VHH binders against o67189. Designs and how they scored, part 5

Target 1, 350 residues: o67189
Amino acid sequence: METTIFQFQKTFFTKPPKERVFVLHGEEQYLIRTFLSKLKEKYGENYTVLWGDEISEEEFYTALSETSIFGGSKEKAVVIYNFGDFLKKLGRKKKEKERLIKVLRNVKSNYVFIVYDAKLQKQELSSEPLKSVASFGGIVVANRLSKERIKQLVLKKFKEKGINVENDALEYLLQLTGYNLMELKLEVEKLIDYASEKKILTLDEVKRVAFSVSENVNVFEFVDLLLLKDYEKALKVLDSLISFGIHPLQIMKILSSYALKLYTLKRLEEKGEDLNKAMESVGIKNNFLKMKFKSYLKANSKEDLKNLILSLQRIDAFSKLYFQDTVQLLRDFLTSRLEREVVKNTSHGG
Below, E stands for the ipSAE of ESMFold2; O stands for the ipSAE of OpenDDE; V2 stands for 0.75 times the mean of E and O plus 0.25 times the DockQ between their complexes.

## First folded at step 1 (VHH)

Design n3 (framework vhh_7uia_1; at its last look DockQ between E and O 0.01; V2 from the best seeds 0.00; counts 0 for: pae E 23.7 > 2, placed apart)
Fold by ESMFold2, look of step 2:
Structure n3 (fold): chain B 350 residues (1-350), chain A 121 residues (1-121)
Amino acid sequence: as target 1 above (350 residues)
Amino acid sequence: QLQLVETGGGLVKPGGSLRLSCVVSGFTFSDYYMAWVRQAPGKELEWVSSISSSGSTIYYEDSVKGRFTISTDNAKNTLYLQMSSLKPEDTAVYYCARDVEYTWSGEFDYWGQGTQVTVSS
């Protein structure tokens, strides 16, 4: 009736349960995404997505009630997003909820997955129709994992391949990824491929292999230093990025994206927009990122950001039109900014 | 003492020509990348043309290419902009500027006061 996403996934793909309707919710959304990705691979063209905020009641019920009179029809997996929005369209009428519960209870040939993008509270789960789904179907929870549990999952993946990982190598990997399961999956797969014949993984090897996987972390450090006007350190980090093979176009893409977002935020503030709301409008929703962007805004005037954007556009165009080395153009830009800061401090004019 | 002085602006009919001059003093002209930048009423600053310190590498904005010619006279520390086939859209205040970066950034150490160019019937 009620289970964790790990327990559910273990059995669903080998010995599927008799129940046909499941609610997926939880704090660890990556685990839900992983299950749904595997579900999509299994069902292929028979994997159907419904958006509760976009479809009519009759479209919804038709999708759930479709059956084959003959053996030419195939079992489908129906995945429903925004189910709460669909429920709001039904309103508070008891008849409409009873019809919905009846349809869900009578799903027999397909699987239906009702997916929530957050962990549901006890009161939400005890309300219809979810209360009834818990009875005739299942509630699947993706709970937040502790750092220790994440460490054990990573160790298990290496053990499944017979790979012994040094403790300091493992700790470096966990810290580098911030215990992020999506990042860890990518890095662990690469490390497994690297160590598949040797069967041991040292700190030096993780640093070499994971560094290439963590290239975006190093680029974001460069962007951070540049935007905070620490041009001397930014030059050193740039040299490191290039020496380890980071592509200059990636640097330009991330820096340009950040500069544009910051310029947009300056303009929104001038028009009286709340900074928190403005940040969300340009895709900055994480509190850590909001803190970083607040520091960038403090360090850079609107004119600073306008000039930065123009410089980046010129570097990109000059690289493409005149085949100049993008890395050298970036170095020249940073060197000029460092020298200009010294001149600004000694000049009385302006 | 760094100084840039533009001259040569004025009123011209469409299709006419003007030659802008920028006399530079207080630094060795041949050591710097130089540019012409304009600002039309109600518009942002618009880069027009740039010339390398040697005078051999020259860039133009697309809308002025073939009509405007940037040049230097290093012996006189003077930057020029020869404008021909002028259009009403060329109406602006024209600035010469010293750009200390190889690429155009919109950052200038020094500006002239600007010279008005008006193209009207």
Scores: ipSAE 0.000, ipTM 0.087, lowest interface PAE 23.7, mean pLDDT 78
Fold by ESMFold2-Fast, scan of step 1:
Structure n3 (fold): chain B 350 residues (1-350), chain A 121 residues (1-121)
Amino acid sequence: as target 1 above (350 residues)
Amino acid sequence: QLQLVETGGGLVKPGGSLRLSCVVSGFTFSDYYMAWVRQAPGKELEWVSSISSSGSTIYYEDSVKGRFTISTDNAKNTLYLQMSSLKPEDTAVYYCARDVEYTWSGEFDYWGQGTQVTVSS
């Protein structure tokens, strides 16, 4: 059978399917995780996780047929990750693949879920052993929800808590997360906590809270403004952070980390590397951060980023070697940048 | 136990109208969002519209905005979908579904058997 995660979830827990082996794949990984969470709740101690890169052939085949007589149901829900690595262990021999297919076809006592962390293409699904699984078992796809459906879910969560979110704030949040349900869940929960008493969310508040490493202080707003070259606003935010007791060295650490990552990305991009892949290689996996880093790369040349790194190193050295106030050095840096922009933009030749 | 029964489908010409009905039993409308979901031949399930238990919050897929109207009659425990200006692309099996309010899943926990809508000349 081939079906969607919605149809599968609809029937699995109320009318058990005759099929026993299922492949779960798709773009919307959060929906697969939600299904597996319900499965774990139902099966309890009879929910078994296997890793294809670690298990032997014999252990795998035993796990598919073995049932529990202690704690909960006699049947098990067996969930397998890294199935591709298990297939590599079996090798290229047709005999080994045929044995695997026969064992999977003959599962009667347990449910087996083969979980992929991405959407499988038609060519992958048409290859053994998945081709045979489609005939005696099921292929379950978790398709991405429509943008309007995702917007509905987000609005519903705010309304459930009595929070009114402005239209531009909502659109900003949706675009920033690229409509990713897992990221939206995390950001919306954070925003709900922030607005628990006030019960309203404006665009400005969403920008501050979505970027915060703390619900009460937004160090990232300072970094964002500086990297976008809004030095006047950056100075105001810096003064606020210091007034609230944020240590200057912590600001320096975050800014230095971002500057180094940006410089690396700029270098890789100029060499013709795929930007999305490059961002993931430096630890930027979140769609929110990817969008931000794209804007920073657009606002800064390679030379701008090199000069920023050198300026930050100089500030660190001066605070340590000459016992100068790090806050004053940061203010001096921002003020110099602002003065340069005023001269450049308001001069007779500008 | 819990049951959703759709009626009102049929054959209609492009530009025509149909009204779908869904009678629910075994749970209270005031506790759930309700939805219409459709599946065209050879295509995946597509969410069409949702309505809150109070009827005050309504959402539509962009392709049906201005053409379809979702509504409820809480006294009759019935969900409706009034479809107008129907297009061949609206040909599908239409399902009534109960929305899951307690999670971020975007999924539906109970479905009807569906009613066929065919738009053709």
Scores: ipSAE 0.027, ipTM 0.592, lowest interface PAE 7.0, mean pLDDT 80
Fold by OpenDDE, look of step 2:
Structure n3 (fold): chain B 350 residues (1-350), chain A 121 residues (1-121)
Amino acid sequence: as target 1 above (350 residues)
Amino acid sequence: QLQLVETGGGLVKPGGSLRLSCVVSGFTFSDYYMAWVRQAPGKELEWVSSISSSGSTIYYEDSVKGRFTISTDNAKNTLYLQMSSLKPEDTAVYYCARDVEYTWSGEFDYWGQGTQVTVSS
């Protein structure tokens, strides 16, 4: 049975489901993350995360085992990321698949959440082991929301906080964020904080407050901080992202994409090309994003961008080839950059 | 297990007063916004009031401003709604709800069973 993430969330926290194994997938990953955050809150110490690309078969099955050596074990929530990678490790052996399915089917006390970072295709869902999981568990989908639905959600959020937003202001916010839920969440929170005792948010106010750096957890905020060379804050945000369950590779993907685009833009700029046209050529069409990229270009030399790209490539290589902790590598990278900046500032201030 | 239990509803005459209580178990107020919402027959859910974990930030719907007072007792983990000068239009089922900052679903994540408030002559 396939259910939406909203329906599932409502049911899960009010009336626990009979099923114990769930697949979470969809286009709106933010909704899944939100659910997982709630789950973590509910289970606390009994919330366990497994990474399919890192965990051994033995460890995996142990984690799913309900046989507690210690009688009276509390219900656990087990969240599995990168399940596809785990399946690859198991190979194509029929026996191994059967074992996996059997183990999952026998989960009776704990909840298991298999999380995909994208929408699964019908073919994937119809293949083993997901086919079997669908039969004895549940498939949860986080579908893309319509613009109207998103608008209503935003309005509802403001209303719940006793804040009215001018129509023009709301439209502005929606357009600037491109109806991205993660971005909207961040901006709405900022605006709520800003409004404090204010009942009405105007367009001018939204323009002033929107897209400012906040303490909220956001991958794009992390990238923004990094590219603007605020490494200290970037480190803090990184930790928050990881704690939130964002996979480091997702961060790396976005960062790499931005770095490459910036490097390309820098080169084109040096050749005397129009920057606006250049940005469009690399897929940057949004005016807000253009503004951000202009800021990044100002903050980074061609050499800086090159070095960034190389560093990211190294991190990727070390992660894939030597199985080093990507998060630690990112931390080390940021720390190293931070140290260099401190030294530069001390040398120029004397 | 998280539970919200509303009490204090009842029948009251116009101009009367009621005090609603919401006892929370499974989490502490100090970490969350709490809210009262209401649903009248045949109407949509309506937000009534919200209070921050510290109690420093309070919001009211315009229609209830000056008449209703939201408060918390952290020691008792209880949310209150003091209603005064009640009107027939205040007739609804009143729900206590938790507002979680990390939730972006457009809905509250935890609700009580609700308590009926009826204002009638």
Scores: ipSAE 0.000, ipTM 0.190, lowest interface PAE 16.0, mean pLDDT 82
ESMFold2 (binder alone), look of step 2: mean pLDDT 80; pTM 0.808

Design n4 (framework vhh_7ocj_1)
Fold by ESMFold2-Fast, scan of step 1:
Structure n4 (fold): chain B 350 residues (1-350), chain A 119 residues (1-119)
Amino acid sequence: as target 1 above (350 residues)
Amino acid sequence: QVQLVESGGGLVQAGGSLRLSCAASGFTFSDYAMGWYRQAPGKQRELVAAITSGGSTRYGDFVKGRFTISRGNAKNTVYLQMNSLSVEDTAVYYCAAEVYVGDWEYDYWGQGTQVTVSS
């Protein structure tokens, strides 16, 4: 069977499928994690995780056929990570692949979930063993949601509770979370509780409630301080964001997006384009964001934005290629910028 | 903006046929299951027919063999072909898209279209 995570997540727990082996893949990893969380809740001690890079071939086959860790009578949910690494252990011999396919085809007592951390390409899905899994099991895809779709989803949740959200408030919330569904769920639920009697949410209220902790800590504040070159305060806000569990990749995504838009606007400004119209062409339609971006353009030269983009690309590359800590690389960048500004001001002030 | 817009309802005599259409916008139509529900005066909404993204169909017991659900992914439209209509089929017919995003379960609903079958 081939289906989406949306359909599979809803139907699996109410009308379980006859298939026993499933591949979960896709760009929207949050939806896969939410499904697995529900699965763990349902199966409890009968929820088993296997790591393909660690598990032996015989241990793997035993885990799929057993009805519990003690050989008990209850059905298990077996979740497999790093399946590609397990396939490398088997090598490319036809006999080993045929054995794996037979074992998967004959799963009767358990449900098996093969989890990928990215979207699988057509070539991988059409080659063994996934080609065979598609025939006797299911392929479940978690497709990426568009920004407009996410915006409508959030609006629908507020409307269901009779809450009217100002456009500026909504845009702020979406920007703070970088359209991250997990963060949006948590913030929307918190805002619904806050507005349960008033039934109205303004920008000021969202600013106070969403990500409201000491020091007004949030991703947008960090980006704002960095783009206004207040590196000392930006460094403090970064430390707070990390201590409260905000993911470094989320910070990098928002910052990179803003830097690229600003660079484009700087180029259009130099060519004599109307700034308001240029902002709308890069998706900045809200008056609040337009005001902020005007401030950022005044604070940054074209060279500043070019250097920022190059630095962010380097941080991304070093975290990926050398597995270096993204937070430490970002701290190093901010510290370097702070020291550079001190030197510049001293040289110009003399 | 997620929108579901129904059309094709109206007055029809018993034994006649109608084709309902539901035009969807604001989401990736091909990824979602679509359904038709109906609500007669004084009754709860009930499932008429549903179709998965893969084309698998399900029907309510009182419409099996008479109604056919289909989808045109290229046109973002779901259809309900209603044959051999009876007075008991008189209801407001609603188009729905099933949505489950993480822990957030909810359905998108159209405004509904009235179907009236006369004897």
Scores: ipSAE 0.007, ipTM 0.245, lowest interface PAE 10.0, mean pLDDT 80

Design n5 (framework vhh_surovatamig_d1)
Fold by ESMFold2-Fast, scan of step 1:
Structure n5 (fold): chain B 350 residues (1-350), chain A 120 residues (1-120)
Amino acid sequence: as target 1 above (350 residues)
Amino acid sequence: EVQLVESGGGLVQPGGSLRLSCAASGFTFSDYWMSWVRQAPGKGLEWVATISQSGSEKDYVDSVKGRFTISRDNAKKSLYLQMNSLRAEDTAVYYCARETYVSGDYFDYRGQGTLVTVSS
């Protein structure tokens, strides 16, 4: 049998299939993990995990057939990770592969789930032992969800809790997570807890609450504020990142990467290259990030970017050669920029 | 603690081949798009190739299409770049890069990189 993870999840827990061996694969790994979590809740101590890179051939076959000894014969859910590594241990031995297929075909006492951490290609599904598993067992696919479907799932979660979310707040959340269901689950749960009394989520609230403990997400906010020259807010975000244990070198690497890409884009513009083509040459492919980089280019001259790069190189050199605190050097840089902007604006007034 | 460690660079003659590897740790590797980025001597960073979480989607800069192949092994938390028909212009430090939470792109390189020199 071949089915989707959605159909399989509903059917398995209500009217279990006759098949005993299943391959779980697909692009939406979060959906597979959700199924396995529910499986673990149902089977409890009869939920058994095998690692194909660690287990011997004989231990593997024993685990597939054995039921619980104490309390009578009880069905197990046997979950196998790194099955590809197990197959490599069998090598190109035809007899060993045939034995594996026979053992899998004859599973009657347990349910066996072979879990892949990616979507399998037609070539792999058409090769043994998966070709045979497709005939006597099931192939279950967790297909990538459309952006519209992901948006609907997120809205449903908020609606179930009676929470109204602003359209701009929702779009911000979806774009920052790149429509990643695993990240969305964590952030949505956090936002639901935050809005439990007010039942309203605004863009400002999502910006403050979502990603507050995520190193990657918060670093992007810092970089965005710095490149848009909002140094006061950048300083506050930097302090939050450090208080949550984000390493200064991670901040420096991301900021340096952005500065170098922006400088390269200014240089390509001088050579008469198309901006969209230039952006793709430095790895900027998605429309949200292209929009952001256009804003950064508008806010920064080539000289601004050159000075930023030189300042970042100086911070790196001082932290390495003179053992000075990277965070303090970065704060000093931001404070200096803030003071220059204040002086510049004040001097025009008198 | 996110770590990406590149390896496999070296000296090779024009027309030769090299395979670069990147070992990832400290994050759920299978949840992220991954890229290879290079920096030639005296030039800026150039994006080379990108691969989706599952490996079903791949993209390349025009200059390497048909010569380079990006791949990944999520079980081993590893990213690869198979480089064939190498040219002198491919000489660069190659970096393994993870997209952050903004989808479809790379934002940082986590290792020292691995040097590829194409010369007679």
Scores: ipSAE 0.000, ipTM 0.105, lowest interface PAE 20.5, mean pLDDT 78

Design n6 (framework vhh_7xy4_2)
Fold by ESMFold2-Fast, scan of step 1:
Structure n6 (fold): chain B 350 residues (1-350), chain A 121 residues (1-121)
Amino acid sequence: as target 1 above (350 residues)
Amino acid sequence: QLQLVESGGGLVQPGGSLRLSCAASGFTFSSYAMAWVRQPHGKGLEYIATISSGGGSTYYSDSVKGRFTISRDNAKNTLYLQMNSLKPEDTAMYYCATEYTVSWGEDFDYKGQGTQVTVSS
């Protein structure tokens, strides 16, 4: 079976498939993570995670066949990360690979999800063991809506109402919402209502109206303060965002995107690439964002950005795999950074 | 299992009011934006209102703006729709839903069994 993550997410919880083994891959990792979060909520203690780089072969096979006895003898949702590393441990011997395929084909009591952190190429999907999984299981792809497609959808909604939106205003709105279509819908309709008489929408107006019920605080302000190392104000803005209903995963998504772009720009800078051209290559085309990203690059070393990325990955893992509160983990991160600055400022040695 | 159970519908005269409720279970309710949608007999689904995950932002279709109010209680895993100044055109089966987007060309993720609202003389 081959299907999209959207259709799979919609049908799995209402019309469970006959297939028991699934490969989840694609460019839109957020949709995969959303599916896994729903899966964790449904299965609770019957949701188990295997790390292919850490698990032994026999532990792996046992985990696929055993049912959970917690809350009764029930099927498990078994989620496998780093499956490629597990394949490397099996080596290239035909007998070991055939055993793996046979075990996967014979899963009947549990659901098994093999998760990739990127979109798989045709060559990978046509090679064993995924070729066999495609025949008896399912391949689920999380296709990405391009940022350009999302931008054009937003522009179309404004144009349908006869509203002209400034390029900087549009870009700010897209960044504010993290290109989330649900949040964009909410904010676009508020902005359409606001601009109904004037038929023009400026950056200043978007800043005033978007998330207005949150006292004009927004995710971009939080990200800006954090990247400029104003941790005290970042904590205050974070608390406001959460109290007014902004989801922690939305904050994490935008912050992670910015951190990765900044790290890429640091690498390109080290190679002597023109900064303006490098920014455009990662999608930063408007003057407002270019100015902001230049200030972020000045405020952060390559090591700072690497540590931020690793910290965000840890927060994501702990919130999803150990059921820890994303907001509290993010607060702990910011508080730790603030405490380091206090120690640094007070230690002079006479 | 992700489950949404709507209630509060009924027969009401034009100009009357109803309050719909939706009890959510099987997912982390506070993590999802929620919507109310309706389907008149023999017609397609019509988008009514959306509320953000924490309740801080709302959106309404033009047909109900100023008459309906969407709200939520995350502590109780419950979504509400307060319907005032009801019109015969509001007659429909009402569903609560988790929504990726409806009016932007994407189907909503899931809906419950619904609750019937009839507005008649």
Scores: ipSAE 0.000, ipTM 0.182, lowest interface PAE 12.2, mean pLDDT 77

Design r1 (framework vhh_etentamig_d1)
Fold by ESMFold2-Fast, scan of step 1:
Structure r1 (fold): chain B 350 residues (1-350), chain A 122 residues (1-122)
Amino acid sequence: as target 1 above (350 residues)
Amino acid sequence: EVQLLESGGGLVQPGGSLRLSCAASGFTFSDYAMSWVRQAPGKGPEWVSGISGSGDSTYYADSVKGRFTISRDNSKNTLYLQMNSLRAEDTAVYYCAKDLYDFWSGYEFDYRGQGTLVTVSS
């Protein structure tokens, strides 16, 4: 079966499907996390998480069938992360893949959820073992929401609470969160908590609230600190983001996007292009973001930005080719930069 | 103002075909995923099919998979549902729906239109 995360979430908890094995994928990862949160609430102690990069083959197969030997055991929800890494460990042997497919096909007592942290392409879905899973199980997709749709949802939520949000305040909030649904929900709830009914929420108020709350760290705070070369604070914010469950790939995606935009702006500046028009051409339309990007351009040379881009590309490559932790690689990068900054300050400190 | 206008329903014999249309206005059509939802007499609404804003991804309820095809023309702000091999159980009022995700309540359907009646009878 193939369905959306929306229909699957509604159906699974009201009229559970006959299928026992599901692939969860898509661009809106927050929707998948919301489903898994409800799943964990329903199953409690019978909610089991498996990490494909760490688990042995024997442990994996045991976990899928643990309650199936005698029908008296309560069913489990088995959630599998890093399934691609598990497949890589099985290698190129046809018999091992056939065994995996047979085990998945024969799940009777438990529900199995294979979770991907990105949208799978048609090529990936048509390859084994997912091709077989699509035939006896289900493929569930969390489709990306458009920026306009997200904007309207946020505006509606404020309106329901009697709060009028100015257009520039709303745009700032959306840009600050990068349209990330989880971060946006947290910021919107925080703003509602600090606003009474019928209050007008201005840009200055949104800026004040965002800057004053130490309990809410966001990817843009990390990116801001890194681009302003405050590596010590950036390291602390990075650790907080990871502890709050922010995915390393989301951090890398936003940082890479900003670095590329800044490098493009440096090139356009060299050619004598108007900076304001150049910023608009790369999607920076909000006056606050324009001021921030001007600060980043002032703090970073063209060579600094080139070196940042190359470092981010190496982090991405090393995490994929050598199975190195993206967070650790990013932490190492920041620590290296911090060490150079400390040495420089000590040398010139009087 | 968001407006959705369904058309194309009617009386058809089992095994027949119908094509439903939904004319949308008042919003940027290509920015929103759209769905077809039906409600049979005396029953609650049932999601039938969905399509992404770009039209690249389509999804179907098991009851209609292989028989129905959802499509859209973003240049004309129009959503379509091609219904083949119709059965008595497909008898319902069919609604065009603008999909909506709410961070606090999950997915819901917003801005359902007036609906178009499909009757499959011999």
Scores: ipSAE 0.006, ipTM 0.176, lowest interface PAE 10.0, mean pLDDT 78

